# Ledger of designs, part 16: VH-VL binders against Prolyl 4-hydroxylase subunit alpha (phyA)

Target 1, 225 residues: Prolyl 4-hydroxylase subunit alpha (phyA), of Dictyostelium discoideum (Social amoeba) (q86kr9)
Amino acid sequence: KIFNKESLNQLEKKGYLIIDNFLNDLNKINLIYDESYNQFKENKLIEAGMNKGTDKWKDKSIRGDYIQWIHRDSNSRIQDKDLSSTIRNINYLLDKLDLIKNEFDNVIPNFNSIKTQTQLAVYLNGGRYIKHRDSFYSSESLTISRRITMIYYVNKDWKKGDGGELRLYTNNPNNTNQKELKQTEEFIDIEPIADRLLIFLSPFLEHEVLQCNFEPRIAITTWIY
Below, E stands for the ipSAE of ESMFold2; O stands for the ipSAE of OpenDDE; V2 stands for 0.75 times the mean of E and O plus 0.25 times the DockQ between their complexes.

## First folded at step 4 (VH-VL)

Design b1 (framework fv_ramucirumab; at its last look DockQ between E and O 0.06; V2 from the best seeds 0.00; counts 0 for: pae E 12.6 > 2, placed apart)
Fold by ESMFold2-Fast, scan of step 4:
Structure b1 (fold): chain C 225 residues (1-225), chain A 121 residues (1-121), chain B 107 residues (1-107)
Amino acid sequence: as target 1 above (225 residues)
Amino acid sequence: EVQLVQSGGGLVKPGGSLRLSCAASGFTFSSYSMNWVRQAPGKGLEWVSSISSSSSYIYYADSVKGRFTISRDNAKNSLYLQMNSLRAEDTAVYYCARHPYWGYTDAFDIWGQGTMVTVSS
Amino acid sequence: DIQMTQSPSSVSASIGDRVTITCRASQDISSWLGWYQQKPGKAPKLLIYAASSLQSGVPSRFSGSGSGTYFTLTISSLQAEDFAVYFCQQANSFPPTFGGGTKVDIK
């Protein structure tokens, strides 16, 4: 079980939840790190950027990470057969994140998750990502959008001063209704340390990745729609 | 097509040393992690050691840590196991085996024919 | 270490029989389990990976199923060349560990 009364209350009132020692298995964390970094070293990740029609336009002033989308079918199988054989431990992590999705479906009335989407991201020394939201809040729209962001970190040697923190812009702590969450200039810096899982409400919290003074900075993100 | 051919092995006294070799052909050796797995006479399989494609990640079973050293020479398409301070309990057939990724997990899809190592007085 | 327990330790069967071998893990290994066949004096041969994926070149009469802690290998119609020892192996957690083996003998 991931959620109890306190953790659900925190997510509802503050919009985010931090779970340290998520897998609590150093050997598994090292394997996920190894698989992630090897995907990068084997040139399987592309520079994140903008596309205009058929043109590819990359702007590192906005985001400087390298990304790989990991597609899984409805039976939680990685669709790319070659990829499936090389990222088994990442897939194990994704199975664990899928259990959290099931937990949301079980404990939050009418949550009814539609799908998930997963991204592996690597930042090099100097990389950053400016302030953004993962989706937009709109009760008037019928379009499917991201509702939950889950970010898992595998940076086992991270230490203060290395940079690459995720700066999460927090709402007023007196707000008791998640639908009324508002951004403020107050923030919390979340260190990207190994075996940390960050969960937050995608449409409500602005965030940014501060400049990295180390490499590789590795994060695996799963969104719930 | 793809194959692993082993050599080395033999009879050695307790405390002695042996070096096992495994020669790869029919595939790009430098793209795969490699493993050693052993089997004592009439017993089951025991994983011994693994080495990643670039030698950046090396792992050992607790029973052999500090005594055995795994290495590879990608230019020669060869895998090695240097076995020092051998004990009677190390008596086994040793197999080299291919793993599609580095680390200690995954299925072993291609195996060598095995090399017998006997440690006795 | 994850303990892998196979049952039965041996089974006697006739050509054409359906044979089922089971493997239990002491903790959750998701779907990361392989099955191997070993004939006397020979190296193990991979039959199944990822619990249910048939290795290239392996006859379709072999199939694997299961997830979590309970797995099965099934031979739908036993042939003469299938008399061998079968091993399961978990590929989820360090170190990789093998089951004790199941010997399939002629009845």
Scores: ipSAE 0.000, ipTM 0.413, lowest interface PAE 17.8, mean pLDDT 81
Fold by ESMFold2, look of step 8:
Structure b1 (fold): chain C 225 residues (1-225), chain A 121 residues (1-121), chain B 107 residues (1-107)
Amino acid sequence: as target 1 above (225 residues)
Amino acid sequence: EVQLVQSGGGLVKPGGSLRLSCAASGFTFSSYSMNWVRQAPGKGLEWVSSISSSSSYIYYADSVKGRFTISRDNAKNSLYLQMNSLRAEDTAVYYCARHPYWGYTDAFDIWGQGTMVTVSS
Amino acid sequence: DIQMTQSPSSVSASIGDRVTITCRASQDISSWLGWYQQKPGKAPKLLIYAASSLQSGVPSRFSGSGSGTYFTLTISSLQAEDFAVYFCQQANSFPPTFGGGTKVDIK
């Protein structure tokens, strides 16, 4: 259970939350790390594609990760039989993230989540992802859009200087200091340490992955629509 | 029927005060950010103030900071604008307006009928 | 603050005409732009949000396009009820700001 008066107010005011020691289970964290990296080592990930309209494209100057989409049905089961057997502990993490989705539905009036989408991402040494926003539009008639981004990190040996921080731009357009914000960018660098869960409002917070000086950098992202 | 019904306008002398009200019905008021937007006679639209669903975020246009106070009472489904130290330049029709997405900014999808405020001696 | 410049300031048109109104932003606003219609004595009515998305209940003769700093509203076949003032509004950066308006008059 993550929501109380303080955490809800922070999410509304700042647009993000950081939860450390999310699973608080070293064995589980290690298993998730191993499953994630094994997907990459067994060539089950693809170089990231950027969907621009109906087309897909790749450009390493834009993003340099390898990705795998994890699809679950309405009963929270991984649809791909072969994948299901190799990522059981990742699926356990996704069950825990579903509890957070349920808290959004229960605590925020009329939130009414539609679906989730999950991506495993692995960066190698030198990998990065330039500044972007996870959603830009809201439309009931054209597309459904991402509302909440949740990123879980498993980088158990990460240390300062390794790079790969998520730079989260915190220029909140609802701040009373509008003129000051127009002249300078405000950001916080989120260290991708193991068992950290980052939650932020998808359409408002631009972000990037700074260049990695280590490998693998592993993140599991779930979007709530 | 989703609607916003406004009241509280009128004629006031410079330096005076007024309180505008906006009553919501037909939707869950406590889930939406609310705004005030004004329009001087024969002129365009100017955003005045915003308040988030929980009142945790409050914003004002530079032209009204320190003089106007936005507030809401979610139990009464009502939005308010307290206007103090009024000036002739504040003469306008004032609209309340709903923001459609919880916590996210975009266009204003529901507007009140407007309330005229006239500031003159 | 982001300045929104509309053109033309007015246009005279006949029923059935195609009318195009433009809006320029002083800074890149991505696609965070709305279009409103306002008739005399009435509140503005949202037509288009997110630059190109048609609000529910708005006739399909209205369309929006553009991104970045240049945006258009098009009325493909003007009807009698379309004679009004039209405003654009950016919601990319706080504070939200409006264009000066475009009056569409009967010829």
Scores: ipSAE 0.006, ipTM 0.449, lowest interface PAE 12.6, mean pLDDT 82
Fold by OpenDDE, look of step 8:
Structure b1 (fold): chain C 225 residues (1-225), chain A 121 residues (1-121), chain B 107 residues (1-107)
Amino acid sequence: as target 1 above (225 residues)
Amino acid sequence: EVQLVQSGGGLVKPGGSLRLSCAASGFTFSSYSMNWVRQAPGKGLEWVSSISSSSSYIYYADSVKGRFTISRDNAKNSLYLQMNSLRAEDTAVYYCARHPYWGYTDAFDIWGQGTMVTVSS
Amino acid sequence: DIQMTQSPSSVSASIGDRVTITCRASQDISSWLGWYQQKPGKAPKLLIYAASSLQSGVPSRFSGSGSGTYFTLTISSLQAEDFAVYFCQQANSFPPTFGGGTKVDIK
């Protein structure tokens, strides 16, 4: 079991959980970093864009990340047939994250996760992502939406001052249920240090990526639906 | 080659039963969610049912709920649809279709060839 | 259920023509939209997923655009093998729902 009662309470009341030394395997961390960086070097990532209706645009001042969707068991949809072989250790990570998903299914009544999405994101120097929410939640809707965000960091040499922190806007800590969470003006800055896993409730917590003063800033995000 | 091969179907009277089968090959069947989609003659497509890779999650269209049962045998790379209490409006070509739960979208990327089910007195 | 509305229901075109098909969703489905091609007596074939991503093996003359509630499929230069029925499908909510289809036939 990954979650104890305290962890679950943290997630339910505050809407987020930080897990350090998630993999606790330096070799794996290094390999994940290398695989991630190689994907970027090989131009497998694309500049993230902004969307509004039918309009699409790019504005690095708003969103400066390069992204690659990692589709598990969807080889027919992936142009690179060898992606699975080139990101074996990333897949190892995703397997671990899948265990977390399964645990949620077991410990959270009626969670009934449907699927996950995974995105590799790389920021360069000066890169940022303005305040946003990953998903909107409606308990009355049959809409498949992101419910949990899991961000894994692989920045091995990150130091204070390097920037790229995730600013997470927190909810009232007195809330006991995710449905009761309300946004506050308070926030915490989360350092994107290696082997850190951040989990938060996608519909409830806004967040931003502060300007990076280093490159590359690498994170792997998995959303649970 | 990734493919889905269907069998079963045929002509049945109202109130009767049929069982459809879908055999998968060329991919790790146990890693994919599977679906049934049907198409009445000259009509559009209608989702019927979905089953997750481990059968942990099952969904039905309201029109078939309580009458149809979706199941799978991962050891046999097979998907099934047990259809009971069939009605005339169930007459359609039935397709099995694959989509991954771990993908970005749940578009159906692989389809069986379809099997005709005719419910008529 | 989310209703998907396609337009036009049919279009007659010639080889080399630019063809555009529209799909509207009754509610915001983000980019959870697929496009399918179906020929007579055959199963649907996935063309586009995630509103604008080309499925592997699909010719580049096919493209998808849109988000939210408005989507388009475009065939830049119609080829002989492109005469078929096209369907959109939303994957944002259960149940998955399809558009009514657009028949592209020869002028």
Scores: ipSAE 0.005, ipTM 0.533, lowest interface PAE 11.1, mean pLDDT 86
ESMFold2 (binder alone), look of step 8: mean pLDDT 92; pTM 0.934

Design b7 (framework fv_fiztasovimab)
Fold by ESMFold2-Fast, scan of step 4:
Structure b7 (fold): chain C 225 residues (1-225), chain A 120 residues (1-120), chain B 110 residues (1-110)
Amino acid sequence: as target 1 above (225 residues)
Amino acid sequence: QVQLQQWGAGLLKPSETLSLTCAVYGGSFSGYYWGWIRQPPGKGLEWIGEIYHSGSTNSNPSLKSRVTMSVDTSKNQFSLKVSSVTAADTAVYFCARHPYWGYTYYMDVWGKGTTVTVSS
Amino acid sequence: QSVLTQPPSASGTPGQRVSISCSGSSSNIGSNYVYWYQQLPGTAPKLLIFSNNQRPSGVPDRFSGSKSGTSASLAISGLRSEDEADYYCAAWDDSLSGYVFGTGTKVTVL
C-alpha cells in the first residue's frame, strides 16, 4: 500500500507524489524496458501528433514522442492476444497500478474511479513535449476527464545532463475551479530514472518533457478517470 | 502439438557445472518465456528461473549467483547452467513454456524431466 | 524453497470431495493470481487451474479453485482413482521477484 496519512497529505497539498524503487526488482525493470523498446523497434508505435482543423497532422515542435495505446478489458486483460504474450511484464506493472487505483477508491471519499487509459511512450534524441495539462478541472467534467496521472520510468542508465526530465509546474492544488487556478513559475524537474513512479493531479499541474539528449527515453503512463 | 525435449549430463561431481538444454518443437519460440523448475527426490517443486526469447531473465534469488540461462533462437533452444554444484542440487530438472496470457503467469507445456545426480 | 503452505496429505474414497488449502502472504497470494498443478507419479506436473479458478481445456469441472485474502483452495469433487497425485499451488511473489510453489499435498484414493 502506498497511501498513508503522510502520502495523502503530500498529494493533497503539493499535487504530486514521487515513489522511487516502486517495483524494487531489477530483473522486472529490465524486462519492462526490453518489452517497451522491442515494441518500438518492431514499429508498433506511431508518431504522436496534434489535430488541426479537419486535418490530422504531426508537429514535432509540440510533441516528439512515439506512442502505443494499450487497451485492457474490464477484467484487466490485454485485448490483443499477441500483444498480451509480448508485453506481459508491462501488464504486470499495469496490474500494480490498478491496485493504486483501487486504493484511491478505498481511501478518498467519493473518488469512484470510472476507468483507466494506458500509453507507452518513447522519445528519441532531440525529442520533447511542450508545456501542457492532461485535463481541465470542472465539476461538470469530472466523470469523463482524467483525474490522476501515473507515469512509470524504466531508464536505467539515465545520468545528469541526459535531459528528458519532466518539468512539473507546481500550481496551487487546493484550487477547486478554473477561475481560482493560479499560474506559478515554480517547478520541479523530475529525472526519468528507472523504477520511479510519479503520481499527480491531472487537472492542476502543467508539465513538459525537456529535450532528450539520449535515446530511448521510455515512460508508461496510466490515467485514472 | 508443442513438445519440449530436454537433455544434458546427468552425473556430476561436487564443484562441477550442471548444463542442460531444452529444444522446442511444433510451436513458436518467439513471444514466450521459457523456464526451469527442479524437484529433489521426494521433495516439492522449486522454480529456478525463466528467460525471454530476447535473452532477458528472471531467476530465483536463492540461486541467482550460480544460475546462467541462455537462448539460441536459430535452433529454438534454451539452456541452463548451474555452477559449483553440491549434493543439494540433486534433482529432476524440468524445462517448461511460460505463456503470459493477459495478466497470468503459468507453465502450460513441460518437458519430461532430466535426472541430475551429484555424487562423489 | 516453497513459501506457500499446504497440508502434506489428503485422502478420500471414490466419489467423495477433498479440499486442499494453500496459505500465503500479501506479497504472493494476496497480490497475485493463484495456480494449481497436478503431478501424477513419475510424470511432469500439469497445469490444473489458472488465474484462481479457471480450468484449461481438458480439465474436468470436478476440479475447482478459489481464493480469499492470502489463502487459496483446490476442491476435487467426485474423487476418482486417477486423481491420486501430488498437487501444488503456485503464485508470483512480489517481495522475492519470483514464482513460488506450495509445499505440496499428496492425495491418496483409498
Scores: ipSAE 0.000, ipTM 0.416, lowest interface PAE 18.9, mean pLDDT 82

Design g10 (framework fv_fiztasovimab)
Fold by ESMFold2-Fast, scan of step 4:
Structure g10 (fold): chain C 225 residues (1-225), chain A 123 residues (1-123), chain B 110 residues (1-110)
Amino acid sequence: as target 1 above (225 residues)
Amino acid sequence: QVQLQQWGAGLLKPSETLSLTCAVYGGSFSGYYWGWIRQPPGKGLEWIGEIYHSGSTNSNPSLKSRVTMSVDTSKNQFSLKVSSVTAADTAVYFCARVGDEYYDSDYYYMDVWGKGTTVTVSS
Amino acid sequence: QSVLTQPPSASGTPGQRVSISCSGSSSNIGSNYVYWYQQLPGTAPKLLIFSNNQRPSGVPDRFSGSKSGTSASLAISGLRSEDEADYYCAAWDDSLSGYVFGTGTKVTVL
């Protein structure tokens, strides 16, 4: 449903797709927002980390969001055993994202998705996430890597000036000496507006979350391995 | 193809310090934990510990007082030292890559292993 | 100290299904992903299953994992002679802040 000749060409050439009005159901979007914010209000989210094993693991100047890993496996330590009953509408969204995963498997030769991983993220006023990639390209037969990032936004009252855009870097060469280059990086700022789904190639596009001047900024991200 | 090459002293006397090094080829050193696992003759696997490229470590509580791990990011190497060895430290020692490149992930699997170094402690 | 408990051995004939259990506690299997490793004689262990039930590229689909509560299982269907090996479950343990391996299971074919 989302992949035709045009959208596949866009993904191959630009590395990303933006789909507005993804669910196209205001009531459903409101319920997803309510469930997401309630998880945060009930202290189900933890401060996100970026540098495992360091004393900067949870440094707000690097990454300022609160996260909850959503496992539909009821035995996950990250999820309460009753989680599925409290996030029914988030699960509806995740079912729709699973259909996109199945479409990748059907349309892209040898895609053969291995697993998915889902994260609910909430940013408060002042929150940001510095420039990073979601994965690195791997050619190893035994290495499992994130290949696709899908981010769904539910911020229904977002307006220009609120900040919290996802800045996606579109033509930055994969260059370890980037600071020595004096050219302006090409990027687009993706507004985190309700019912927008952003899909991009995880190993190729650097991105950052610009400082938020509103709260809560809510995003639900599913990665395909 | 990522490969781990390991080396170090294989024959030790009781009370000496075991020292092993593992070098990473063909892949990224940063973003992963790098681990050590041992296996006494005819016995099972025992996790020794792991080190992040920043130098932060986690280690088996039963071995923590004797274990020191370090990294040399300029050479893409990590090392293990075990002090005050006894016959109980006789084992094949493996180095391994732990987890994936995603430091925000909670996955801890060992997908690339060195071939092992036999360490024998005898008088 | 705290290790995951496996049966010491399991056996089957070619083509049969063999299951290996792995028992832990709330601080390890009960709260974290389970991993399985295969160790052929004289070799380093190889990752066979990760994240409870996922297979790395190159691992045949006759190997499968599952988890329920504080226990996990590895199933080998269509058993072959080349499957003779030691199999280990593993998980992160929150109380130890460390990785624990199972006691290991020697699978014999024939």
Scores: ipSAE 0.015, ipTM 0.475, lowest interface PAE 7.5, mean pLDDT 81

